# VH-VL binders against q3z8e7: the designs that were tried, part 29

Target 1, 156 residues: q3z8e7
Amino acid sequence: MVEKIPMTASGYKKLEDELSTLKVKRIDVIEEMRLAAMDKDMRENAPYHAAKEQRGQIEGRIKEIEHELKYADVSEYTDTNTSKVNMGSTVKLRDPKNGECCTYTLVSPKEIEPLKGKISASSPIGKAVFNRNKGEQIEIEVPSGTLQYIIEDISF
Below, E stands for the ipSAE of ESMFold2; O stands for the ipSAE of OpenDDE; V2 stands for 0.75 times the mean of E and O plus 0.25 times the DockQ between their complexes.

## First folded at step 18 (VH-VL; framework fv_denrakibart)

Design V1 (at its last look DockQ between E and O 0.01; V2 from the best seeds 0.00; counts 0 for: pae E 15.0 > 2, placed apart)
Fold by OpenDDE, look of step 18:
Structure V1 (fold): chain C 156 residues (1-156), chain A 122 residues (1-122), chain B 113 residues (1-113)
Amino acid sequence: as target 1 above (156 residues)
Amino acid sequence: EVQLVQSGAEVKKPGESLKISCKGSGYSFTEYWIGWVRQMPGKGLEWMGIIYPRDSDTRYSPSFQGQVTISADKSISTAYLQWSSLKASDTAMYYCAKHKLRFTEHSYFDYWGQGTLVTVSS
Amino acid sequence: DIVMTQSPDSLAVSLGERATINCKSSQSVLYSSRDKNYLAWYQQKPGQPPKLLIYWASKRESGVPDRFSGSGSGTDFTLTISSLQAEDVAVYYCQQYYSTPYTFGQGTKVEIK
């Protein structure tokens, strides 16, 4: 059995949107190939060759997306006060020492965007907060030492 | 200067064969498709087919497929349209025309012949 | 086959007035990747062969007066003569060259009112 691919609902939607776009693009590229092929000098037909290459790329990506969607595991959570941190959760962490807060969203490895606070559940922060409740104090092991944070808020 | 000169008017009887010509000049004859367009008396334009003179690759409209033969002699820069057996319904003006785009099959025409009137009557 | 339908079949316009001819294709003739419409307009005067006016739906052929313009995309196209002149009396045809057979519209006769 093929292992399920964890992802967020937003990630799933993005893939759906991308797939839809690519399918349309594929049609256009195929038509471009058809039109370009109507040139008697095919060897020198750069547009045809470019379109052909692009078609291959599009088809490859479509297959990848379809695979991901087929085996996607999208966790749905209700925004309740009793909710635990899970995939797709946005967590606000507060440093008890200085009061500074940071916000992270747990996402699948393919959805990681560190600059936007999107981190893997397998990251040090992800591991520390995963399956924890609001109000809990967590410890994060980093190369420079151990950081302490309080889970101030959980949202989806 | 680009020119297409067609053969003269023809008066024929049903059942007779006919071959009309279109001579191109002022451009690379082998690098542009040349087409034939029919216009029956008082009617609109009908795309018949095209030929690439370099290799004689030919495309026909389904309406004209098997009804006419389009050919070319690149040695004298001439395209031809011919019938094996004319019908009264073949009475029309026939135009040859040069493709605007080099090499491409996309058939729109920037230069036209003067037309050849073909009359078929008993 | 792509069917080209023009409207109206005949048009009478006063000198100096705008003439508008429509052409509809049964299928899109838009090459989406390049945003080009494979559509041409021709003018045919009595006793003469057709003359290319517009190609790519909106590009004027060399020597064509500015009063002629083409517009539209996909399946709906328009040829406009902004100010009809006496020499503009003719039959006008649209043609798609998107796919074989490269069909013409039935033509629109433009006359002076």
Scores: ipSAE 0.380, ipTM 0.756, lowest interface PAE 1.4, mean pLDDT 91
Fold by ESMFold2, look of step 18:
Structure V1 (fold): chain C 156 residues (1-156), chain A 122 residues (1-122), chain B 113 residues (1-113)
Amino acid sequence: as target 1 above (156 residues)
Amino acid sequence: EVQLVQSGAEVKKPGESLKISCKGSGYSFTEYWIGWVRQMPGKGLEWMGIIYPRDSDTRYSPSFQGQVTISADKSISTAYLQWSSLKASDTAMYYCAKHKLRFTEHSYFDYWGQGTLVTVSS
Amino acid sequence: DIVMTQSPDSLAVSLGERATINCKSSQSVLYSSRDKNYLAWYQQKPGQPPKLLIYWASKRESGVPDRFSGSGSGTDFTLTISSLQAEDVAVYYCQQYYSTPYTFGQGTKVEIK
């Protein structure tokens, strides 16, 4: 079974919109390549080389998005009394050993910014906190061992 | 009838923001790159950058990278040039122009807007 | 960046005589197709936007008089006005569209002696 990719409805829609844009741009770039190919020596054709590189980037990104959409597990934030960690939650984790705190926000794959604490629900930290309550102790398996934290706060 | 119609002349003070527009009609707006060219009073033409309106893919001259923002709203066939904080040295005529060749960024300009005179003085 | 250098900066030519404007690029703008030089020429009259004259170094845009001709290849290009008319008084610019930024030459002002 391929692990599902949790995301919000807005994150899913954003990926759909990007995919639509990229598919249109792909059409344009393929036509640009065809026009440029009228020059028989492709290695000395800057328009062709530029379009070929751009096409490769577009095709790669389309493939990534199609994979993410295919395996998306979309949830809508509908719980009026939100006491559990879910997509879009910001969690404050406290290390019980020394009291140090870290803050993370669960975001869709496109919105990941690890240096700013924006992580996916499929990351080790994301998996550990998902669907947990305030005050719960969690354990996170990382290559260097097991880390323990307490969920100090949940906000949305 | 292909037309590029630019917004009217602007008189501004240093530090103010500004967004000028270029509306294209008579052709498929999203199939052609559209660019901006600066001409300071009595000076030559300076290529500022181009945008592909379908997806907002943008190329800037290094001289203008970070100095201006080029954008487009394809739903109304309009390209924009904007400054967050104008300087007196931004005083110039600004032209928009479209590429003649479809799709490719490697093209020359066949249609030009009438120009937008921007005057920045205290 | 490909630097486009025009010469002369200004030119005074008697009515009916030949005007010749040179444009040199710091890097070749020719691909392996020898007829595909990515170079254009523009005319700009006072108070007007530029007007396309020549593209692919030698092809005249529709509606441009046949006294205008472009020539050259690789790095060296020439715009020739075979018999200067009063309406040809303008500033002329070359531009390369080989690689970004698509630089213009500094311009050549053509005047009647």
Scores: ipSAE 0.000, ipTM 0.508, lowest interface PAE 15.0, mean pLDDT 84
ESMFold2 (binder alone), look of step 18: mean pLDDT 95; pTM 0.962

Design V2 (at its last look DockQ between E and O 0.03; V2 from the best seeds 0.00; counts 0 for: pae E 15.5 > 2, placed apart)
Fold by ESMFold2, look of step 18:
Structure V2 (fold): chain C 156 residues (1-156), chain A 122 residues (1-122), chain B 113 residues (1-113)
Amino acid sequence: as target 1 above (156 residues)
Amino acid sequence: EVQLVQSGAEVKKPGESLKISCKGSGYSFTDYWIGWVRQMPGKGLEWMGIIYPRDSDTYYSPSFQGQVTISADKSISTAYLQWSSLKASDTAMYYCAKHKLRFTEHSYFDYWGQGTLVTVSS
Amino acid sequence: DIVMTQSPDSLAVSLGERATINCKSSQSVLYSSRDKNYLAWYQQKPGQPPKLLIYWASKRESGVPDRFSGSGSGTDFTLTISSLQAEDVAVYYCQQYYSTPYTFGQGTKVEIK
């Protein structure tokens, strides 16, 4: 069984809309390739090779979206619910030893930006905080050992 | 408007091959899983398996794994159920049916074909 | 495999009276993150393909009369026909669609007494 991909209802809709747009664009690019291929010297046919490259990008994105939609697990929780950590939540974690805080936002795999604190629900931090309440102590396994944090705040 | 039209009844002898079809119309064929259900004479419904026509991803019931082949030709909106060597015990009504929910395999059947009666005897 | 067990196998009910069909799954079919039970009910009349009645355990399909209702959660489910009509004579099947194979119950034949 393939593991399901968590996403919001709005995220699912956005992917559906992008897919529809790309399928139309694919038709246009395939026609551009056909027209460009009427030039007999393919090694010097820059329009053909540009269209071929664009088609590859479109086909790759279509395949990616189709897989994401096929395995999507759409959350029924509201994005404004701050009772428990969920997709789209921003969490403030406090180190109980020194009081220092760090902030992470749970985002879809497409939106991951670790240096800005945007992490997936499947990351070590994401797994540890998901479905937890404000005030809970969590443990995060890292290569150097186990870190302990307290969920100080949950917001969007 | 949604229709699943199955191929006609078949009378076969043991050992013969068979491929029956289910043509979908009135909906986006490649967006929905389509499945096959067996009903032996006087018996209940048996889930055989499902296929996603866009990429041919399939799931089989363990009872039918290796016994039948489920396939699809998305260019003609048609799903297939086939046997390489029929047995008398394959005598049954075979239904195709489509999932109601788009994309997901976790769905139930909302539209059913009329059924294909397969009779295997000698 | 998730085994679906219906009870009774057959029942006879007087016209206008309540018919109750039970379905028990060997494993929970509740997906708790969505709070949904992956259970459907079908009606099959002689010589016809099955017809969808109920999905998500309790939601009626469009065009299904109000006398049909589904209830239950987790492993225990019930289909109720509140006032049996002559046209309700059929075999009724539950099905789980939580995990493959999406097994059916063995069926419950409903007759007029």
Scores: ipSAE 0.000, ipTM 0.488, lowest interface PAE 16.5, mean pLDDT 84
Fold by OpenDDE, look of step 18:
Structure V2 (fold): chain C 156 residues (1-156), chain A 122 residues (1-122), chain B 113 residues (1-113)
Amino acid sequence: as target 1 above (156 residues)
Amino acid sequence: EVQLVQSGAEVKKPGESLKISCKGSGYSFTDYWIGWVRQMPGKGLEWMGIIYPRDSDTYYSPSFQGQVTISADKSISTAYLQWSSLKASDTAMYYCAKHKLRFTEHSYFDYWGQGTLVTVSS
Amino acid sequence: DIVMTQSPDSLAVSLGERATINCKSSQSVLYSSRDKNYLAWYQQKPGQPPKLLIYWASKRESGVPDRFSGSGSGTDFTLTISSLQAEDVAVYYCQQYYSTPYTFGQGTKVEIK
C-alpha cells in the first residue's frame, strides 16, 4: 500500500479546484491543437507544437494531482471540542513580555508558505505548539535563546 | 441524487460462477472508491475490498483475497463482484458502497446499494 | 489485522433513555500527526443497508439527529444515543479505516425495553 500523503482540508480543496481548472484547460488546449492542425504544413506549425507541449504539461500535472488526492490523508475540520493545536490549525501566539502577537497555520510540507504564516508542524514553532491547548505557555528554542509565547487562540 | 443500484438476487449451486453488479449514478463514478461488504445471514458486516474505478486499483481483505474478484467498468459506472466457483458458505447479502471522500482511500461509506442476496445451495 | 470489538452485543433501553455502545480496537486508530481517529459508526435497520452515522470518531454525517454522538480516541470509542427513539431500533457497527483491511465490529443490537 502506498504511503498516505498528509495535507490540510484546505490544501485538498485547492488541489480539487486546480484539477477542475486543468481539466477545462485541457479541453481548450485540445481545441487549439485542432485549430492549429488545420494548417497544411504540420512540420512548420509552431502553434500546434506549442499547444501539444502545453497539453503534455497539463496532463502531467493532472496525473500528479490525481495521485496526491488518491493517497491523501485528509481530515475534515471537525467541530471537535478538542481545543488542541493540530494539523490545519491556526494559532495565535502572544509574547507575554511585549504583548506582540503572531499568527501561524500548521500545514504539510508541500503547503508551506512562510510569508503567509503557513509553517510545518515539524518547524520549531510547529513542534512547540503541536497538541497544545489554548492558554498554554510554550517555549521555542532559537539560536539567540529561548522565546516564550502564550497560545492565545486556536482556530481552523 | 447519489444512487447505487445492485443486480437482483441470485440462486446458485456450488461450483457455479457468479458476477453481480453495482451501478453508480448521481456522482462522478471514477472519482470515488467503491467497496464491497458481505453480510452472512444473521451476522455482521465484513469488509471485502475496494476498487478505484478510474484506474481499477484494488485492495482486498486477506480473507477474501483470491476468493473473489472485484472489478469496474467506468464507461458504464458499474462495479462488479465475482466468483469463479461458489461455495455454500458464500450465501450472504452483498452490499456495494461508495467512499465518502473524493479520490482518497479512506474507506468509510456514505452511500450504499440495496444489497444483492446470493444463495448457494445444492 | 485490527480487530474491532463492540460491547455489549445486545442492549435494551427504555424510550427516552440513554444508550451507550462501546467499540474497542486491538490497535490504535489514531493518526497522531493530525490527531484524528479513523473510526466510523453505522446504523443498520432490519431489511436495510447500513447507514453512516459518525466518521472521524465524532463527526456526524449530514442528516443524522443530534441525539447521536461519537466520542473516544486511540483504541476506545463510544457511540451514544442521548434519548432513544423508536426509530433507533437497529444494529450498530463501528469500523476502522486506519489500515487495511478496514474491519467492522461485530455489531450491537439496540432494542426498546
Scores: ipSAE 0.037, ipTM 0.667, lowest interface PAE 3.1, mean pLDDT 89
ESMFold2 (binder alone), look of step 18: mean pLDDT 95; pTM 0.963
ESMFold2, look of step 19: ipSAE 0.000; ipTM 0.509
ESMFold2 (binder alone), look of step 19: mean pLDDT 95; pTM 0.964
OpenDDE, look of step 19: ipSAE 0.033; ipTM 0.671

Design V3 (at its last look DockQ between E and O 0.01; V2 from the best seeds 0.00; counts 0 for: pae E 20.0 > 2, placed apart)
Fold by ESMFold2, look of step 18:
Structure V3 (fold): chain C 156 residues (1-156), chain A 122 residues (1-122), chain B 113 residues (1-113)
Amino acid sequence: as target 1 above (156 residues)
Amino acid sequence: EVQLVQSGAEVKKPGESLKISCKGSGYSFTDYWIGWVRQMPGKGLEWMGIIYPRDSDTRYSPSFQGQVTISADKSISTAYLQWSSLKASDTAMYYCAKHKLRFTEHSYFDYWGQGTLVTVSS
Amino acid sequence: DIVMTQSPDSLAVSLGERATINCKSSQSVLYDSRDKNYLAWYQQKPGQPPKLLIYWASTRESGVPDRFSGSGSGTDFTLTISSLQAEDVAVYYCQQYYSTPYTFGQGTKVEIK
């Protein structure tokens, strides 16, 4: 069973657009390599080696995106469903010891903004809250031990 | 309960400015695009544009680009539609509505405001 | 801009009979990689804001009666009211949300015959 990669619809679309752009750029770089390779002395061909490095970066990113899109689990969260945490949910976590709250929103990898509380489902907090109900206590493993929070609210 | 509450009806003269409002409640205001739809008397619905309140990213119909300004104040969960100089042809009902889908601009409207009737005449 | 054309402009149907409204887009609103049609239907009664009925061409919104159904793909879409009730008298609009501007059809008025 291959693990699915949770993401929003907009995150999926952004990856598709990036992939399309990279595939066009790849064509250009491959042609640049072909033209540079027509030079008989390849060992000292700076244009060829520069294009080869660019191609490597492009190919790597393409493979990464193709993997993410292939195994994507896209969730269309709606305002009427607040029973369980899912992609697109905003969760309010309360520390039962002192009553302090923090708020996180589960977003796709391309929409991650940690300082704004936008986190992935694969983050420690994201894994702990996914598919949980309001009122549940969760545990998050950190280097200093286990933190406990209560899911105080789930919203869109 | 999700609610979009619009400002009240307006009677204006040509050339006057106007800013109408739409206050959202019962949902995370900054996570959803909110849009404006015009309905001229006895006519159909016209999509005017949408805004993402978190960063004010705005998309206009070409028919309304430069004719109105769509804005939002996320601190009070309110979107605005404004004219710098009203025309008689701006007489219409104006609805705000929110996208159903979180974050994405590619969505439809699930909740609508009650409408703001704007009448422009002398 | 994608032009949405509804037919007919008005429709009179006897109580309990089937009402059929067509909507045609000038370009496909099917997003092939997701196999989704970016098409919604709304109902508007006099003096009221529009109400969402159908999205993704065929998915009913919560609280919408089973007699409402949507079908079609690509450029040709249909809203069907299988057994018209008195409370279904309204103007119905299709809307594409595939690309901005998210245009509406011109509307179809449904009345009791």
Scores: ipSAE 0.000, ipTM 0.479, lowest interface PAE 20.0, mean pLDDT 84
Fold by OpenDDE, look of step 18:
Structure V3 (fold): chain C 156 residues (1-156), chain A 122 residues (1-122), chain B 113 residues (1-113)
Amino acid sequence: as target 1 above (156 residues)
Amino acid sequence: EVQLVQSGAEVKKPGESLKISCKGSGYSFTDYWIGWVRQMPGKGLEWMGIIYPRDSDTRYSPSFQGQVTISADKSISTAYLQWSSLKASDTAMYYCAKHKLRFTEHSYFDYWGQGTLVTVSS
Amino acid sequence: DIVMTQSPDSLAVSLGERATINCKSSQSVLYDSRDKNYLAWYQQKPGQPPKLLIYWASTRESGVPDRFSGSGSGTDFTLTISSLQAEDVAVYYCQQYYSTPYTFGQGTKVEIK
């Protein structure tokens, strides 16, 4: 039995969108392959082989996405209480010293996007804020030392 | 002219192995996926799986995964469907069919074989 | 898996009259980026293999008479025979090729009343 794959609702939707895009792109690659194959033997046709490789990559990714969607477990996050920071929560942290704020979203490992503030619950920030309430002051252990933040807002 | 010619009817007993064939002609056999569809007596069509003859990339329906093996020999433009151990419930008409779209696995079929009737009974 | 459900299971129509077959998918088979529905219709006459009638939900296969038409989008699709002919007696199947496995409907038997 295949285990369920935890992910956020937004992550699920993103995969759906990507799947749709890729399946269409797969059709486009057919045209590229067709055009490439028109002018010379396919066995020695670099453009054709490139297009074919791209098709393979697309099909591989489609397969992966379909698998993830089939076994996705989003239910564990949909029933989450928004009063505490949980998986899928977006947290606004305020530095009490300088008043600066940062926003982070706790996501599954496959959904991590550090540049967009999407972090793992197992990250230093994730560990510090997980199961905390709005208004709490937290300490974040980082290689450079300990940072202090106040959980200013929690959203889901 | 595009043609898919399947092997003849089979009468087998439970437990026996079987391999049926589908030979394509009139088109670039390696450039189109070919699929197998099951139709039990008096029942509807069931998508079993598909294979890309050029590299033998194969996709199965979950219902048929591990139950059958789909293969192809591109040197003779032939696709195969085989069982290691037949069951009475495998009694059905089996069709091979050519994908309409070149290269892509999008599985809708523009040409069909005549079908191979497989009867499994003790 | 996407489940395809046709209605009705059987249909009796007088010669020259309109026949309408419906097909519903459990999930949308529309790709918004191209506005294409990954839906096909087949005709299977007694003792024969299936024949492709419609693809992309509404495009007729070459050689298919004009009286056959496909319509619909998303999850609801319809095959229409504008004027039923004697040679149209058959079982009709819809099929989605949006995602694997590429499932068929259970079929609709069309007969002459």
Scores: ipSAE 0.000, ipTM 0.558, lowest interface PAE 12.4, mean pLDDT 88
ESMFold2 (binder alone), look of step 18: mean pLDDT 95; pTM 0.963

Design V4 (at its last look DockQ between E and O 0.02; V2 from the best seeds 0.00; counts 0 for: pae E 17.2 > 2, placed apart)
Fold by ESMFold2, look of step 18:
Structure V4 (fold): chain C 156 residues (1-156), chain A 122 residues (1-122), chain B 113 residues (1-113)
Amino acid sequence: as target 1 above (156 residues)
Amino acid sequence: EVQLVQSGAEVKKPGESLKISCKGSGYSFDDYWIGWVRQMPGKGLEWMGIIYPRDSDTYYSPSFQGQVTISADKSISTAYLQWSSLKASDTAMYYCAKHKLRFTEHSYFDYWGQGTLVTVSS
Amino acid sequence: DIVMTQSPDSLAVSLGERATINCKSSQSVLYSSRDKNYLAWYQQKPGQPPKLLIYWASKRESGVPDRFSGSGSGTDFTLTISSLQAEDVAVYYCQQYYDTPYTFGQGTKVEIK
């Protein structure tokens, strides 16, 4: 099964607008590359190199957005459902081994602020807590192994 | 296969309204500008304007600004050319055509519709 | 508006001979930052819609015979039919797509002499 990608309606529209802009810019950059490639001295062709790098970034971002739009699960959640973690929820996670707590808020992609704990529902932590109840134990895989947390509190 | 299929010939009286259509298929309709070109009997081609179906951004020739309305319904891959009040001088063949280049308005036409003959006053 | 002027208005050429059509724009259609001439040529046979022949002044569209070629830059452009065939009887139009409105030339009618 292809996993759905949660996002808000405003996040979806932002991606559509970005995609449209990138597809136009791609055409311009491909023409810039073609023009620059007619210069025989490729070792000193800074315009060609710059356009090639820009094209790579544009192509990559286009494919990411097309995938996200294709598999988007667009919803707008409210704080009226505090029994389960959803979009807009603030969750407090407790490490059962040492009692340390971390707090995260699930937000749309445009509202991500990692230093303030505002993460997307598609992040490893977001995926692990989404649609879970208070008191559930969750597992998050990191390079060093699997971390375990308990959902201590859910609020809006 | 890329196709632009236009609505059929029209015979109208001066003062009547008219909306002719151009349905695109076989390509990503939203991503290409589509335009209208007039050809009066025995005369050359006249660029009327173009529209980007995704957001309806539109450019008109000054000669046609305020005389016609170009619109699109991307949900059915169709562009339109409309008159609110036809004149005898509107008698012409009208072609729709799509830009070859994706997204950009700075392009030329690679595929053309079959044309819609509009005759005003019988 | 950029005015496109073709010459001659009509041209009669013997089968197998060269036909030359000129197109002049009232201002340059060369976009220097991309080194591109924003000029196209179309063929319109009797009773048919126009057909794209040449774009970027000199590039042939897919399926267009190699007897058709375009040349020129800036304001002066030429469509050449190196060996005229009977099926080439048509009206030929240049078009600039540098700045709106994307004007066409008045057309050049090509006939067999």
Scores: ipSAE 0.000, ipTM 0.476, lowest interface PAE 17.2, mean pLDDT 84
Fold by OpenDDE, look of step 18:
Structure V4 (fold): chain C 156 residues (1-156), chain A 122 residues (1-122), chain B 113 residues (1-113)
Amino acid sequence: as target 1 above (156 residues)
Amino acid sequence: EVQLVQSGAEVKKPGESLKISCKGSGYSFDDYWIGWVRQMPGKGLEWMGIIYPRDSDTYYSPSFQGQVTISADKSISTAYLQWSSLKASDTAMYYCAKHKLRFTEHSYFDYWGQGTLVTVSS
Amino acid sequence: DIVMTQSPDSLAVSLGERATINCKSSQSVLYSSRDKNYLAWYQQKPGQPPKLLIYWASKRESGVPDRFSGSGSGTDFTLTISSLQAEDVAVYYCQQYYDTPYTFGQGTKVEIK
C-alpha cells in the first residue's frame, strides 16, 4: 500500500494545472511525430526521433504527477467537484441562449472523427473546455463572433 | 548559443498601433514558452504574459489582459507583442524572455532579449 | 495575485562585505508535493536586461558566482551576496512562478558604500 502524499490545496491545484498543460503539449508533440514520420525514412528521421524523445519526457512527468495526485492527502481540500474535462472526456455543452446541447469527446489526433463529435483537445472547442469544470461557461471564438457554452456534463 | 533578438526602439503617438518582435535562436523554439516583461522608466519588472509557440497557447496578467496581444510565428521562431491603440502610459522597456523549463508554463527566465524601448508621446 | 515584497528598497554595502536582500510572498510559493519553492532571483545592471541568478529558491544558475546564494521557504526568502564586488552593483528582483500572474518584487538597489 502506497502511503498518502501530504500536500496543500494549492499544491494539488498546481499539479492539476501542470498535468493539464502537459497533456495538451503531449498532443502537440504526438502530432509532430506523425508529421515527421511522413516526411522521411524513420530510420534517419531526426525530427521524428527528437519529437519522440520529447514525448517520452512529457509522459514521464505526466506519470509522476498522476501518481502524486492519486495518492494526495489534502486536508483543506473542499468537497468541490474536482472532475475536469480531460483527454478521453465526453462533454455536453449547452448554449445558454437557446438551450441547445452538443456533445463532444476529446480524442487524440489520430482518433478525430468530427461527424461523431470526436475532436482534438487542441481544437478550438477542445482548448476551450480542457481542464474546465462542470458548470463552467466557456467561450469559443469563431469568425462570426464569440460562442458561449456551459459545460453541463462531463463523462468518461 | 541561445539568443533572443528583439526589434528596434519605437517612437509612437497615442492612438497608434504597434507590434514588436522577439526572435529566438539556438534552441528548440517550439518547446519553450516565451514571456514578455514590461519595465517602465525607473521602475521594476512587470510580468505581462507568456505564449507557447507550438500551439500559441497564451496566459496574460490581469493587468495586461485586453491591453496587449501576445502572439508567435513558430515558422520563423518569433514572438510578438502588439497594441491596437497605444497610450502614453505604455512608454516602457519591453523584454522578451525564454522559459527555462521545457513545455511547462512556469515562468522563470534563463535568457532575455536586449529589450525594446517604446516611447509614446504627443 | 501573489504579492512579492522586497526589503530593503535600497542597500549600500562596502566592498567585500555581505549584502542581504529579503523577499516575502503574500502566500506560500512552496510546491508541497515536490518540496520546491517556485522562487527566482534576478540581477539587472544598468542598461541591461535582467539575468537569472537563482531558481528553486536556492539553486544557482550556471555561470553565477558562488558568492550568490538563495535561501528560504514558503513565504520568506533571502538572497545573499557573501562578499560584495564592484560588478554586483545592480537592482535585484525576486519572482514567484508558483501561480499566474508570475509576479516580481519591486526590486532592491544594491550600491557600494
Scores: ipSAE 0.000, ipTM 0.577, lowest interface PAE 11.3, mean pLDDT 87
ESMFold2 (binder alone), look of step 18: mean pLDDT 95; pTM 0.963

